# Designs tried in a protein design chat: VHH binders against Deoxyribodipyrimidine photo-lyase (PHR). Part 3

Target 1, 134 residues: Deoxyribodipyrimidine photo-lyase (PHR), of Oryza sativa subsp. japonica (Rice) (q6f6a2r38to171)
Amino acid sequence: GPVVYWMLRDQRLADNWALLHAAGLAAASASPLAVAFALFPRPFLLSARRRQLGFLLRGLRRLAADAAARHLPFFLFTGGPAEIPALVRRLGASTLVADFSPLRPVREALDAVVGDLRREAPGVAVHQVDAHNV

## First folded at step 25 (VHH)

Design gg4
Fold by OpenDDE, last read:
Structure gg4 (fold): chain B 134 residues (1-134), chain A 118 residues (1-118)
Amino acid sequence: as target 1 above (134 residues)
Amino acid sequence: QLQLVESGGGLVQAGGSLRLSCTASGFTFNMGWFRQGPGKEREFVASISYNWGETYYADSVKGRFTISRDNAKNTLYLQMNSLKSEDTAVYYCAADFGFSGDSEEDHWGKGTRVTVSS
């Protein structure tokens, strides 16, 4: 099945080690690659001021446009990380790759997603890549 | 800066059809149509989701209107069939709405006028 890269920290396609890792896995298994980004609900990301959220969304728009130009499926979820397991299941993904964030809310979200997958999709492999320690 | 430009509005007889277009100057996520009739508040008409292209319609237009999107052209469409006088309004294209109630990234076109005569 496809490989899903859940973009948690590095909001870029170039020089993204987690993405490169995911791409390698996808190539090795001759499977499609997809990128997913989830907006964290309040009070984390969506609690930001209008201007700050604007910067984020503009960045995401550019990122998604770049992905489209590369024919790389890009999914955006406004409902938060809780939507990631459903994406994985809907795509029949074999692997979820996530980058690392030192922020506790992000780590907790990742743990929750992993927990869900262990229950509902136990065959899905989960890889966490710490791009900053590479 | 993202810009939306609507087109296709005009005068049409009741029971007639129109096709509206909205061209975006760049990449967009969520897209939708809203309308504001005379003396009325702006109301939702239809939307299409980014991830899967899921469509949603106001009850008043279900079965008559069809929203679609051509991502390669950055263009949103609204096929309007079986038009009624109640459909008379300025129709607005919207993009990247619903992320936050207070988001500065909610983009709107200037609107295109649709007039349905009985």
Scores: ipSAE 0.740, ipTM 0.854, lowest interface PAE 0.7, mean pLDDT 91
Fold by ESMFold2, last read:
Structure gg4 (fold): chain B 134 residues (1-134), chain A 118 residues (1-118)
Amino acid sequence: as target 1 above (134 residues)
Amino acid sequence: QLQLVESGGGLVQAGGSLRLSCTASGFTFNMGWFRQGPGKEREFVASISYNWGETYYADSVKGRFTISRDNAKNTLYLQMNSLKSEDTAVYYCAADFGFSGDSEEDHWGKGTRVTVSS
């Protein structure tokens, strides 16, 4: 089934190791690839610098336009990470690929999403990767 | 900077119909219509979501107004039927709204006036 890349930090389609991994999984199984980004609830956002929030939102618009030009489905959720399992189920995805993040609220959100998937869609494989090339 | 340009406003008799358009100068996520009547606060009218194209309406316009979107043209529409005098307002197009309140990513048009006569 489809592979979903849950983009948690970086807003780019180029030089993104997690996206490359997700694309490789999709290609290997002749399956579609989709990208999703979930805006965190405002308390998570306010733990980041307010100036950087503006860059995030502008970057997401450009990213979505670029994805559309490449015929790569891009989803944006304003209700937070808890919406990711519903996307996975609605698409019938076989795999979720997620970025690593050192931020505790992001890690907690990822754990909650994985827990939901184990309960509601246990056949979905979850891969966590670092989007940066370090 | 993203620009939103509304058109289609005008004078119409009660019971009549009008179609508003809003063209965006670039890519947008959600889009919607708000309105401000004389002496009133700006209020939500309708919106369409980015992911699935789901539509939402204020109770006062449900069944009478239809929101739609042409992504290829970056254009949002509002078909307004069975118009009432209470629909008289300046109608504003909005894009990428409601994410974080006062975000720079909230975008508004200058508005188009709709007047519904008895």
Scores: ipSAE 0.402, ipTM 0.680, lowest interface PAE 2.1, mean pLDDT 84
Fold by ESMFold2, last read:
Structure gg4 (fold): chain B 134 residues (1-134), chain A 118 residues (1-118)
Amino acid sequence: as target 1 above (134 residues)
Amino acid sequence: QLQLVESGGGLVQAGGSLRLSCTASGFTFNMGWFRQGPGKEREFVASISYNWGETYYADSVKGRFTISRDNAKNTLYLQMNSLKSEDTAVYYCAADFGFSGDSEEDHWGKGTRVTVSS
């Protein structure tokens, strides 16, 4: 089944160790790779506006264009992280790879997504990696 | 900066057809059409999503208008058939709208005028 890399923190395709890990898993099983990013709920995004939400969205456009140039499927969800399990199920993915993040809202979202997958798609492997670690 | 340029507007008789185009200067996620008729507020017409290319239409145009997108040309289309006088409006192209309910990131074209004569 496809490998989904859920990009949580490190918004780049180059020098991204979590993406490299996901690509390695996909290659080892001769499976497709896809990348997904989910915008967090409105209260969190209002906090991110103090941190230049416009800059985030410009970066996501560049990332999506780069992914398209590499023929790498890239998904963007505006309804929040709860949409990630639906993507995993729709693609029939075998593996979800997620970034490590110290931020509590992100950790809680990951826990919720993993919980959903354990109930509805227990065969899906979940790997959490630090995009910056080697 | 992302720019959106509409074209294809004009004068057409009721029952006729027009095709609107909107070319983006760079990558966009969702895209759509809005319109503002005389004395009316700007209203949603149609959109196409990024992930799956799903299309959505206002009830007033469903079955008559078709939205589509050519990714290679960064161009959005609106095929408008069976036009009615109430379709008379300035039609605006929009991109990356409706993100988290915050309109600061919405991008708009200058609009193209469609006039449907009875």
Scores: ipSAE 0.453, ipTM 0.735, lowest interface PAE 2.0, mean pLDDT 85
Fold by OpenDDE, last read:
Structure gg4 (fold): chain B 134 residues (1-134), chain A 118 residues (1-118)
Amino acid sequence: as target 1 above (134 residues)
Amino acid sequence: QLQLVESGGGLVQAGGSLRLSCTASGFTFNMGWFRQGPGKEREFVASISYNWGETYYADSVKGRFTISRDNAKNTLYLQMNSLKSEDTAVYYCAADFGFSGDSEEDHWGKGTRVTVSS
């Protein structure tokens, strides 16, 4: 099945170690690669909602456009990290790759997603990649 | 800054058809159509999701309207058939809505007027 890279921290395609890792796995198994990004619900978002969201969306548009140009499927979820397990199952993904974030809410979300997959999709491999420790 | 420009509005007789277009200045995620009739609040008409291209319609337009998208042209369409007088409204194109519960963060066009005469 496909490899899914859940983009948590590094909002870029170039020089993204987690993405490179995911791409390597996909290539090794002759499987498709997809990128997923999930917006975190409040109160994770800062007080300057409009400016922050605007900046985020501009970046995401560029990112998604770049992905499209590379024929790399890019999924955007507005309902939060809880949508990631459903994506994994819907795609029949064999592997979920996630990058590391030092932010506690992000870590908790990752743990929750991993826990869900362990229960509902035990055959899915989960890789956590810390680009800053590589 | 992302801009949306609607076109295709006009005067049409009841039972007639009209095709609206919305051109975005750049890449967009979710897109949809809304409308505001005289003395009424703005209401949802149709939307198309980014991830899966799923389409949603208001009950009042189901079976008559069709939303579609051309990503290569950054253009959204609304094919309106079997038009009724109650379809008279200013039709607005929207993009990247639903990211938050605040509609003020949504991107909107200036609207195109559709008038259906009896």
Scores: ipSAE 0.750, ipTM 0.858, lowest interface PAE 0.6, mean pLDDT 91
Fold by ESMFold2, last read:
Structure gg4 (fold): chain B 134 residues (1-134), chain A 118 residues (1-118)
Amino acid sequence: as target 1 above (134 residues)
Amino acid sequence: QLQLVESGGGLVQAGGSLRLSCTASGFTFNMGWFRQGPGKEREFVASISYNWGETYYADSVKGRFTISRDNAKNTLYLQMNSLKSEDTAVYYCAADFGFSGDSEEDHWGKGTRVTVSS
């Protein structure tokens, strides 16, 4: 099944070890690769300054355009990380690859997503890659 | 800077049709149409989501208006059929709207006027 890379920390298509790992898994199984990014829910997002959000969104547009040029599906969720399990199920994905992040809200979101997948799609493999501690 | 340019507005008779276009200067996620009638607040008309291309319509236009987009041309369309006098408004194209509570990150065109006469 398809491999989904859940982009969390390394928001780029180049020199991204988690993405490289996901691409390797997809190639090894002759399966498609897709990238997903999820904006955190509004209460957490409201702690971000207006300029920081504008910078993020401009970067995400560039990233999505680059992905489209490479024929790499890119998904953006504005309802938060809780939408990731639904993507995994809709694509029939076999694998979810996620960045490592030291931020507590991100770690908690990952735990919640993994918990959902273990209950609703237990056959999905989850890989967490720490590109900054290798 | 992302720019949105609408076209296709004009004067039409009730029951007629009109097609609006909006060209974006770069990549956009969601896109949609809003309108502002005389003496009214701006209201939602239709939108297309980014991920799956899902379309959404205000109840007042369902079955009469069709939204579509051509990503290769960075162009959004609104086909408006069975027009009523109540559809008279300035129609605005929007992109990447609703991502935050602050509308300052929303991108808007300058609008195109549609007048439906009886």
Scores: ipSAE 0.492, ipTM 0.751, lowest interface PAE 1.8, mean pLDDT 85

Design gg5
Fold by ESMFold2, fold request of step 26:
Structure gg5 (fold): chain B 134 residues (1-134), chain A 119 residues (1-119)
Amino acid sequence: as target 1 above (134 residues)
Amino acid sequence: QLQLVESGGGLVQAGGSLRLSCTASGYTFEMGWFRQGPGKEREFVASISYNWGETYYADSVKGRFTISRDNAKNTLYLQMNSLKSEDTAVYYCAADWGFSDSPSEEDHWGKGTRVTVSS
């Protein structure tokens, strides 16, 4: 089944070790690759300063345009990380690759998503990698 | 700076149809239409999601209006059928407004196109 890379830390397609790992897994299994980004919960996002939101949006637009140029499916979820399991189910994905993040709220969101997948799609492999190093 | 340019507004008889267009100057995710009638606040009309193309409509236009998007032309459409005098408004194209807490912020909004529905 498809490999989904859940982008949590680095918002770039170049020099991204987690994406490289996900692409390797997809190639090894002759499976498609997709990238997903999920905005953090709306209350948290809505409390962010306006300039921070503008920078995020501009970065996401660049990322999506770059993905399109590479013919790499890109998904954006504004309803939060809880939408990632639904994507995995809808695509019939076999693997979820997620960035490692030192930020507590991001780690907690990842743990919740992994927990949901263990209940709903126990056959899905989950890999956590550091997009920043190696 | 993202630019959104609406077109297709005009004068139309009640019961008639009109198609609005909006061309975006750059990449957008969620797109939609809002409108502001005489003496009213700007209100949501319709939107189309990025991932799956899911559409959402205000109750007042559901069944009469159809939103669609042509990514090859960077163009958003609003097909308005069975028009009523209540639909008279300036119609605004919008993009990614969830990143803005102000409906008047010009980086997320077009300048508008006027639709007048005569009785």
Scores: ipSAE 0.362, ipTM 0.673, lowest interface PAE 2.7, mean pLDDT 83
Fold by ESMFold2, last read:
Structure gg5 (fold): chain B 134 residues (1-134), chain A 119 residues (1-119)
Amino acid sequence: as target 1 above (134 residues)
Amino acid sequence: QLQLVESGGGLVQAGGSLRLSCTASGYTFEMGWFRQGPGKEREFVASISYNWGETYYADSVKGRFTISRDNAKNTLYLQMNSLKSEDTAVYYCAADWGFSDSPSEEDHWGKGTRVTVSS
């Protein structure tokens, strides 16, 4: 089944170790790779300055255009991380790869997504990749 | 910086049809159509989602209007059938408007194309 990389922190396709790991898993199983980004609507929208939202959108547009040029499917969810399990199920994905984050709201979102997958799609492997190798 | 350019507006008799087009100068996620009638506020008409191409319509246009998107031509369409006098408005192409606070932001809104439906 497809490998889904849930982009949690780095909005880039180049020099992204978690993406490289996900691509390796997909290649090893001759499976497709897709990238998903999910906005954190409650804490993000409440704390984000409006100027920052405009910069975020422009960055996401560039990222999605780069992905399209590489024929790499890219998904954007404005409803938040809770939409990731539905994507995994709809694609029939076998693997979810996520980046490690020390931020509590991100860790809690990841735990919720993993819990949902354990209940609804227990065959899906979840890999958390530490981008900080120190 | 994104530009949205509409075309296809004009004068049409009630019961007639028009097709609106909108060409985007860059990458967009969600796209849609809004309209503003005489003395009215801008209102939602139709949208098409990014992930799955799902379409949504205002109740007043369901069954009469069809939104579609051609990514190869970077173009959004609105096929408008069975037009009514109520449909008279300036129609605006929109992209990613959830990131916008104002209908005047050029990164999210076209300048509009006028549709007049005569009785």
Scores: ipSAE 0.458, ipTM 0.745, lowest interface PAE 2.0, mean pLDDT 84
Fold by ESMFold2, last read:
Structure gg5 (fold): chain B 134 residues (1-134), chain A 119 residues (1-119)
Amino acid sequence: as target 1 above (134 residues)
Amino acid sequence: QLQLVESGGGLVQAGGSLRLSCTASGYTFEMGWFRQGPGKEREFVASISYNWGETYYADSVKGRFTISRDNAKNTLYLQMNSLKSEDTAVYYCAADWGFSDSPSEEDHWGKGTRVTVSS
Protein backbone atom coordinates (compact mmCIF):
# COMPACT_ATOMS: atom_id res chain seq x y z
CA GLY B 1 0.00 0.00 0.00
CA PRO B 2 1.09 3.62 -0.26
CA VAL B 3 3.74 5.11 2.03
CA VAL B 4 2.72 8.33 3.80
CA TYR B 5 5.39 10.74 5.00
CA TRP B 6 4.04 12.90 7.81
CA MET B 7 6.13 16.06 7.59
CA LEU B 8 6.61 17.51 11.07
CA ARG B 9 9.92 19.32 11.25
CA ASP B 10 11.96 19.41 8.01
CA GLN B 11 9.50 21.39 5.87
CA ARG B 12 11.40 20.92 2.64
CA LEU B 13 11.77 18.34 -0.11
CA ALA B 14 15.53 18.65 -0.63
CA ASP B 15 18.04 17.19 1.84
CA ASN B 16 15.24 15.64 3.87
CA TRP B 17 16.40 12.31 5.29
CA ALA B 18 12.95 11.27 6.53
CA LEU B 19 11.51 11.89 3.07
CA LEU B 20 14.38 9.94 1.49
CA HIS B 21 13.68 7.05 3.87
CA ALA B 22 9.97 7.11 2.98
CA ALA B 23 10.81 7.19 -0.73
CA GLY B 24 13.10 4.18 -0.27
CA LEU B 25 10.35 2.21 1.46
CA ALA B 26 7.91 3.09 -1.34
CA ALA B 27 10.38 2.04 -4.03
CA ALA B 28 11.20 -1.24 -2.26
CA SER B 29 7.52 -2.22 -2.27
CA ALA B 30 6.66 -0.63 -5.63
CA SER B 31 4.16 1.58 -3.83
CA PRO B 32 3.18 5.24 -4.20
CA LEU B 33 4.51 7.94 -1.88
CA ALA B 34 2.53 10.87 -0.47
CA VAL B 35 3.39 13.75 1.84
CA ALA B 36 1.07 15.07 4.55
CA PHE B 37 1.31 18.19 6.67
CA ALA B 38 -1.01 18.81 9.61
CA LEU B 39 -1.32 22.12 11.40
CA PHE B 40 -1.10 22.24 15.16
CA PRO B 41 -3.58 24.54 16.96
CA ARG B 42 -2.59 28.19 16.59
CA PRO B 43 -2.22 30.54 19.58
CA PHE B 44 -5.09 32.83 20.64
CA LEU B 45 -3.11 36.08 20.35
CA LEU B 46 -4.22 37.97 17.25
CA SER B 47 -0.88 39.56 16.29
CA ALA B 48 1.05 36.35 16.90
CA ARG B 49 -1.56 34.32 15.01
CA ARG B 50 -1.47 36.65 11.98
CA ARG B 51 2.33 36.76 11.74
CA GLN B 52 2.68 33.04 12.42
CA LEU B 53 -0.02 32.04 9.92
CA GLY B 54 1.25 34.32 7.14
CA PHE B 55 4.79 32.95 7.38
CA LEU B 56 3.53 29.37 7.53
CA LEU B 57 1.16 29.75 4.55
CA ARG B 58 3.86 31.20 2.27
CA GLY B 59 6.15 28.31 3.16
CA LEU B 60 3.42 25.71 2.64
CA ARG B 61 2.52 27.16 -0.77
CA ARG B 62 6.16 26.92 -1.90
CA LEU B 63 6.46 23.38 -0.54
CA ALA B 64 3.25 22.22 -2.23
CA ALA B 65 4.27 23.81 -5.55
CA ASP B 66 7.62 21.99 -5.35
CA ALA B 67 5.85 18.72 -4.58
CA ALA B 68 3.50 19.22 -7.54
CA ALA B 69 6.47 19.79 -9.86
CA ARG B 70 7.84 16.41 -8.70
CA HIS B 71 4.44 14.70 -9.08
CA LEU B 72 4.47 14.02 -5.36
CA PRO B 73 0.98 14.13 -3.78
CA PHE B 74 0.81 16.65 -0.97
CA PHE B 75 -2.01 16.74 1.62
CA LEU B 76 -2.73 19.58 4.02
CA PHE B 77 -4.85 19.19 7.17
CA THR B 78 -6.01 22.25 9.07
CA GLY B 79 -7.88 20.19 11.67
CA GLY B 80 -4.65 18.91 13.23
CA PRO B 81 -2.61 15.72 13.56
CA ALA B 82 -5.66 13.68 14.56
CA GLU B 83 -6.61 13.68 10.85
CA ILE B 84 -3.52 11.64 9.88
CA PRO B 85 -5.04 8.22 10.72
CA ALA B 86 -8.02 9.01 8.47
CA LEU B 87 -5.66 9.79 5.60
CA VAL B 88 -3.80 6.54 6.18
CA ARG B 89 -7.10 4.62 6.05
CA ARG B 90 -8.44 6.50 3.00
CA LEU B 91 -5.27 5.87 0.99
CA GLY B 92 -4.97 2.27 2.16
CA ALA B 93 -1.45 3.10 3.26
CA SER B 94 0.85 0.33 4.53
CA THR B 95 3.42 2.63 6.14
CA LEU B 96 3.56 5.93 7.97
CA VAL B 97 6.94 7.67 8.20
CA ALA B 98 7.25 10.60 10.62
CA ASP B 99 9.97 13.05 11.57
CA PHE B 100 11.43 12.88 15.02
CA SER B 101 10.67 16.03 17.02
CA PRO B 102 12.08 17.06 20.42
CA LEU B 103 8.95 19.07 21.23
CA ARG B 104 6.66 17.44 23.80
CA PRO B 105 3.34 18.48 22.15
CA VAL B 106 4.53 16.99 18.83
CA ARG B 107 5.74 13.78 20.48
CA GLU B 108 2.42 13.44 22.33
CA ALA B 109 0.48 13.97 19.07
CA LEU B 110 2.61 11.29 17.38
CA ASP B 111 1.94 8.89 20.25
CA ALA B 112 -1.80 9.51 19.89
CA VAL B 113 -1.68 8.92 16.12
CA VAL B 114 0.33 5.71 16.61
CA GLY B 115 -2.13 4.55 19.27
CA ASP B 116 -5.05 5.19 16.94
CA LEU B 117 -3.36 3.25 14.12
CA ARG B 118 -2.55 0.30 16.42
CA ARG B 119 -6.24 0.08 17.32
CA GLU B 120 -7.85 0.81 13.93
CA ALA B 121 -5.25 -0.27 11.36
CA PRO B 122 -2.80 -2.60 13.14
CA GLY B 123 -1.12 -3.71 9.90
CA VAL B 124 0.29 -0.22 9.26
CA ALA B 125 4.00 0.09 9.96
CA VAL B 126 5.19 3.28 11.65
CA HIS B 127 8.74 4.56 11.20
CA GLN B 128 10.22 7.53 13.02
CA VAL B 129 13.30 9.03 11.39
CA ASP B 130 15.76 11.09 13.39
CA ALA B 131 17.26 13.25 10.65
CA HIS B 132 19.60 14.86 13.19
CA ASN B 133 21.33 11.53 13.94
CA VAL B 134 21.70 10.44 10.31
CA GLN A 1 2.17 38.48 -3.23
CA LEU A 2 -0.76 36.38 -4.41
CA GLN A 3 -3.28 38.09 -6.69
CA LEU A 4 -6.82 36.87 -7.37
CA VAL A 5 -8.60 38.38 -10.39
CA GLU A 6 -12.30 37.79 -10.94
CA SER A 7 -14.17 38.16 -14.19
CA GLY A 8 -17.51 37.23 -15.76
CA GLY A 9 -19.84 39.49 -13.79
CA GLY A 10 -22.56 41.54 -15.44
CA LEU A 11 -26.26 42.15 -15.85
CA VAL A 12 -28.53 39.14 -16.38
CA GLN A 13 -32.26 38.51 -16.32
CA ALA A 14 -33.79 36.42 -13.55
CA GLY A 15 -33.71 32.77 -14.53
CA GLY A 16 -30.55 33.34 -16.54
CA SER A 17 -27.00 32.13 -16.13
CA LEU A 18 -23.49 33.51 -15.66
CA ARG A 19 -20.09 31.91 -15.26
CA LEU A 20 -17.58 33.62 -12.99
CA SER A 21 -13.85 33.00 -13.30
CA CYS A 22 -10.99 33.72 -10.90
CA THR A 23 -7.33 33.41 -11.88
CA ALA A 24 -4.72 33.04 -9.14
CA SER A 25 -1.19 34.33 -9.69
CA GLY A 26 0.34 31.59 -7.50
CA TYR A 27 -0.24 28.37 -5.62
CA THR A 28 -3.29 28.13 -3.36
CA PHE A 29 -4.86 25.39 -1.30
CA GLU A 30 -8.58 25.95 -0.67
CA MET A 31 -10.54 28.30 -2.91
CA GLY A 32 -14.05 29.64 -2.81
CA TRP A 33 -16.57 32.33 -3.60
CA PHE A 34 -18.13 34.82 -1.24
CA ARG A 35 -20.60 37.60 -2.05
CA GLN A 36 -21.76 40.88 -0.59
CA GLY A 37 -25.23 42.13 -1.44
CA PRO A 38 -26.44 45.72 -1.01
CA GLY A 39 -26.45 46.61 2.68
CA LYS A 40 -25.37 43.11 3.69
CA GLU A 41 -22.22 41.55 5.11
CA ARG A 42 -20.00 39.33 2.98
CA GLU A 43 -21.37 35.80 2.98
CA PHE A 44 -20.10 32.39 1.92
CA VAL A 45 -21.31 31.04 -1.44
CA ALA A 46 -19.23 27.98 -2.34
CA SER A 47 -15.85 26.36 -1.81
CA ILE A 48 -13.68 23.56 -3.12
CA SER A 49 -11.30 21.70 -0.81
CA TYR A 50 -7.66 21.11 -1.58
CA ASN A 51 -7.16 17.45 -0.64
CA TRP A 52 -9.99 15.85 -2.59
CA GLY A 53 -11.70 18.64 -4.51
CA GLU A 54 -14.83 18.34 -2.37
CA THR A 55 -17.39 21.06 -2.97
CA TYR A 56 -19.53 22.90 -0.43
CA TYR A 57 -22.39 25.30 -1.00
CA ALA A 58 -24.48 27.75 0.97
CA ASP A 59 -28.07 26.51 1.28
CA SER A 60 -29.35 29.46 -0.78
CA VAL A 61 -27.42 28.36 -3.89
CA LYS A 62 -27.42 24.56 -3.69
CA GLY A 63 -28.59 22.97 -6.92
CA ARG A 64 -28.23 26.25 -8.85
CA PHE A 65 -24.51 27.04 -8.55
CA THR A 66 -21.55 24.79 -9.36
CA ILE A 67 -17.99 25.48 -8.26
CA SER A 68 -15.06 23.94 -10.12
CA ARG A 69 -11.32 24.39 -10.39
CA ASP A 70 -8.78 23.98 -13.19
CA ASN A 71 -5.41 23.59 -11.48
CA ALA A 72 -3.52 23.67 -14.79
CA LYS A 73 -4.84 27.19 -15.42
CA ASN A 74 -4.85 28.27 -11.74
CA THR A 75 -8.49 29.17 -12.31
CA LEU A 76 -11.60 28.83 -10.17
CA TYR A 77 -15.09 28.89 -11.71
CA LEU A 78 -18.60 29.48 -10.45
CA GLN A 79 -21.39 28.43 -12.82
CA MET A 80 -24.50 30.30 -11.72
CA ASN A 81 -27.84 29.04 -13.07
CA SER A 82 -31.47 29.94 -12.35
CA LEU A 83 -30.39 33.32 -11.06
CA LYS A 84 -32.67 35.26 -8.72
CA SER A 85 -32.74 38.94 -7.80
CA GLU A 86 -31.46 37.88 -4.35
CA ASP A 87 -28.21 36.75 -6.04
CA THR A 88 -27.38 40.38 -6.88
CA ALA A 89 -24.04 41.07 -5.20
CA VAL A 90 -20.35 41.68 -5.62
CA TYR A 91 -18.77 38.23 -5.85
CA TYR A 92 -15.32 37.74 -4.34
CA CYS A 93 -12.84 35.02 -5.10
CA ALA A 94 -11.10 33.76 -1.98
CA ALA A 95 -8.07 31.56 -1.26
CA ASP A 96 -6.89 30.11 2.03
CA TRP A 97 -9.09 32.51 3.98
CA GLY A 98 -8.81 30.35 7.12
CA PHE A 99 -5.19 31.55 7.38
CA SER A 100 -6.32 35.20 7.30
CA ASP A 101 -7.34 37.27 10.32
CA SER A 102 -8.54 40.11 8.06
CA PRO A 103 -11.10 39.87 5.21
CA SER A 104 -9.41 42.80 3.40
CA GLU A 105 -6.04 41.06 2.86
CA GLU A 106 -5.22 41.07 -0.88
CA ASP A 107 -3.23 37.81 -0.47
CA HIS A 108 -6.57 36.04 0.21
CA TRP A 109 -9.28 38.07 -1.55
CA GLY A 110 -9.96 39.38 -5.02
CA LYS A 111 -11.35 42.83 -5.79
CA GLY A 112 -14.73 41.37 -6.75
CA THR A 113 -16.95 41.18 -9.82
CA ARG A 114 -20.46 42.64 -9.78
CA VAL A 115 -23.47 40.50 -10.65
CA THR A 116 -26.84 42.20 -11.11
CA VAL A 117 -29.92 40.08 -11.62
CA SER A 118 -32.85 42.01 -13.08
CA SER A 119 -36.45 41.11 -12.48
Scores: ipSAE 0.517, ipTM 0.766, lowest interface PAE 1.6, mean pLDDT 85
Fold by OpenDDE, fold request of step 26:
Structure gg5 (fold): chain B 134 residues (1-134), chain A 119 residues (1-119)
Amino acid sequence: as target 1 above (134 residues)
Amino acid sequence: QLQLVESGGGLVQAGGSLRLSCTASGYTFEMGWFRQGPGKEREFVASISYNWGETYYADSVKGRFTISRDNAKNTLYLQMNSLKSEDTAVYYCAADWGFSDSPSEEDHWGKGTRVTVSS
């Protein structure tokens, strides 16, 4: 099945080691690759300034446009990380790749997603890539 | 910086059809149509989801209106059939309105195109 890269920290496609890792896995299994980004309603969006959220949106638009130019499917979830397991299941993904974030809320979200997949999709492999310690 | 430009509005007789278009100046995620009739508040008409292209319609237009999108052209469409007088409104194209704390309304809304349905 497809490989899904959940973009947690590095909002870029170039020089993204987690994405490269995911791409390698996808190529090795001759499977499609997709990128997923989920907004964090708490505390990031709720505590963010309006201007900062605007910057985020503009950045995401550029990121998605870049993905489209590369024929790389890009999924955006405004409902939060809790939507990631549903994406994985809907795509029939074989692997979820996530980059590392030192932020506690992000780690907790990742743990929750992994927990969901272990229960609902136990065959899905989960890879966590520390892009800053490669 | 994002611009949304609607077109296709006009005068049409009840029972007639009209096709609206909206061109975005850049990449957008969720897109949809809203409308504001005389003396009424702006209301949701239709939307198309970004991830899956799922369409949603207001009950008042379901079965009569069809929303579609051409991503290659950055263009959103609204095919309006079996038009009624109550469909008379300014129709607005919208993008990514789910970002509630956006810096400005201009980043989400077009200027609108007027649709008038006569009896």
Scores: ipSAE 0.735, ipTM 0.858, lowest interface PAE 0.6, mean pLDDT 91
Fold by OpenDDE, look of step 25:
Structure gg5 (fold): chain B 134 residues (1-134), chain A 119 residues (1-119)
Amino acid sequence: as target 1 above (134 residues)
Amino acid sequence: QLQLVESGGGLVQAGGSLRLSCTASGYTFEMGWFRQGPGKEREFVASISYNWGETYYADSVKGRFTISRDNAKNTLYLQMNSLKSEDTAVYYCAADWGFSDSPSEEDHWGKGTRVTVSS
């Protein structure tokens, strides 16, 4: 099945080690690669100013454009990380690759997603890549 | 900045059909239609996601309206059939309205196109 890269921290396609890792896995298994980004809902972003959210949105638009240019499926979820397991299952993904974030809510979300997959999709491999500590 | 431009509004008789279009100047993750009738608040009509093409409709338009989009053209459509007088409103194209804290309204809303259904 496809490989899904859950983009948690590095909002870019270039020089993204987690993406490269995911791409390598996809190539090795002759499977499609997809990128997913989940926008954390409030109150996680409660302290963020309008301008910051605007910057995030514009960045995501650019990211989507880059993905499209590379013919790389890109999925944005506004409901938060809880939508990631559903995507994995819907795509019949064989592997989920995620990068790391130092933010506790993000780590907790990652753990929750992994826990869900372990229960509901035990055959899915999960790879965690820390691009900043390699 | 994102720009949304609606077209296709006009006068139509009850039971008639009309097709609205909205062109976005850039990528959007979700697009939809809202409308504001006389003396009413702006209300949701329909939406379609970029990722899945999932569609959602207000109960009042289900079975009559169809939303679609052409991502290659960054264009959103609303096919309105079996129009009723209560469908009379200014119809607004919207994009990524879930990002409520966007710096400007221009990022989310078009200027609107008027639809008048006469009985």
Scores: ipSAE 0.024, ipTM 0.375, lowest interface PAE 2.9, mean pLDDT 87
Fold by OpenDDE, last read:
Structure gg5 (fold): chain B 134 residues (1-134), chain A 119 residues (1-119)
Amino acid sequence: as target 1 above (134 residues)
Amino acid sequence: QLQLVESGGGLVQAGGSLRLSCTASGYTFEMGWFRQGPGKEREFVASISYNWGETYYADSVKGRFTISRDNAKNTLYLQMNSLKSEDTAVYYCAADWGFSDSPSEEDHWGKGTRVTVSS
């Protein structure tokens, strides 16, 4: 099945080791690769300034455009990380790759997603990769 | 900044048809149409989901309106058939309204195009 890269930290495709890792897995299994981004629900979003939200949207649009230029499917979820397991299941993905974030809410969200997959899709492999380091 | 520009509105007789267009100045995710009739609140008309391209319609327009998108032209369409007087409204193009706390409404809404259906 496809490989899904869940982008948690770095909103970029270039120089992204997690993406490279995911791409390698996809190539090795002759499977498609997709990128997913999920907005965090309130109050996490409420802690951000209005200008930051606008900046986030503009950044996501650029990111999605870049993905399209690279023929890389890009999924965006406004309902939060809880939508990631549904994506994985809907795509019949074999692997979920997630980059590391030092933020506690992000780590908790990742743990929740992993927990869901272990229950509902136990055959899915989960890889955590530091996008800044090899 | 993203700009949405609607066109295609006008005066039409009941039972007639119109096609609205919305051109976006840049990349967008979810797109849709809303409308606001005289003395009424703005209401949902139709939308196309970003991830799967699924279409959704208000019950009041199902079977009569068709929403479509041309990604190559960065344009959203609304084909309106069998128009009724109740369809009279200013129609607004919307994009990525899930980002409700954005700095400006301009990033999510067009200025609107007026549709008037006469009986």
Scores: ipSAE 0.654, ipTM 0.820, lowest interface PAE 0.7, mean pLDDT 90
Fold by ESMFold2, look of step 25:
Structure gg5 (fold): chain B 134 residues (1-134), chain A 119 residues (1-119)
Amino acid sequence: as target 1 above (134 residues)
Amino acid sequence: QLQLVESGGGLVQAGGSLRLSCTASGYTFEMGWFRQGPGKEREFVASISYNWGETYYADSVKGRFTISRDNAKNTLYLQMNSLKSEDTAVYYCAADWGFSDSPSEEDHWGKGTRVTVSS
């Protein structure tokens, strides 16, 4: 089934190790690849400033346009990480690849998503990968 | 900057129909319509999501209004049928308003188009 890359903090398609890993998994199993981003209200938004929110939104719009140019399905959820299990189920995905993050709210969201998947779609493999290119 | 331009407002008799359009100057994730009637606060009318195209309607317009979008043209539509005098308002196109807590912020709102429903 499809491989879903849950983009948590790196909003780029180029030089993204987690995306490369997800693409490798998809190629190895001859499966489609999709990218999803779920908006975190406080940690990802750095929401103390209007300029920071504006730059985030413009970056997400550019990312979506870049994905469309590459014929890469892209999903943006404004309802937060809890929407990721529904996407996985709706697509019939076999694998979820997620960025690594040391931030506690992100780790807790990932744990909750994994818990939901174990209950609702226990056959889905979850891989956590550091997206930073070092 | 994102620009939202509404059109299609006008005067119609009660029971009539009207179709509003809104063209966006760039990519948008969620689009919708809000309205402000005489002496009232701005209220939600309808929205359509980026993912799956799911639609949401205020109770006062369910069954009478239909929202849709053409992503290739960056255009949002509102088909308004069975219009009532209570639908008289300035209708505002909105996009990605979840990034702002201000309804007057230019990047998320059009200038509005007036709909008047006569008895």
Scores: ipSAE 0.238, ipTM 0.542, lowest interface PAE 3.6, mean pLDDT 81

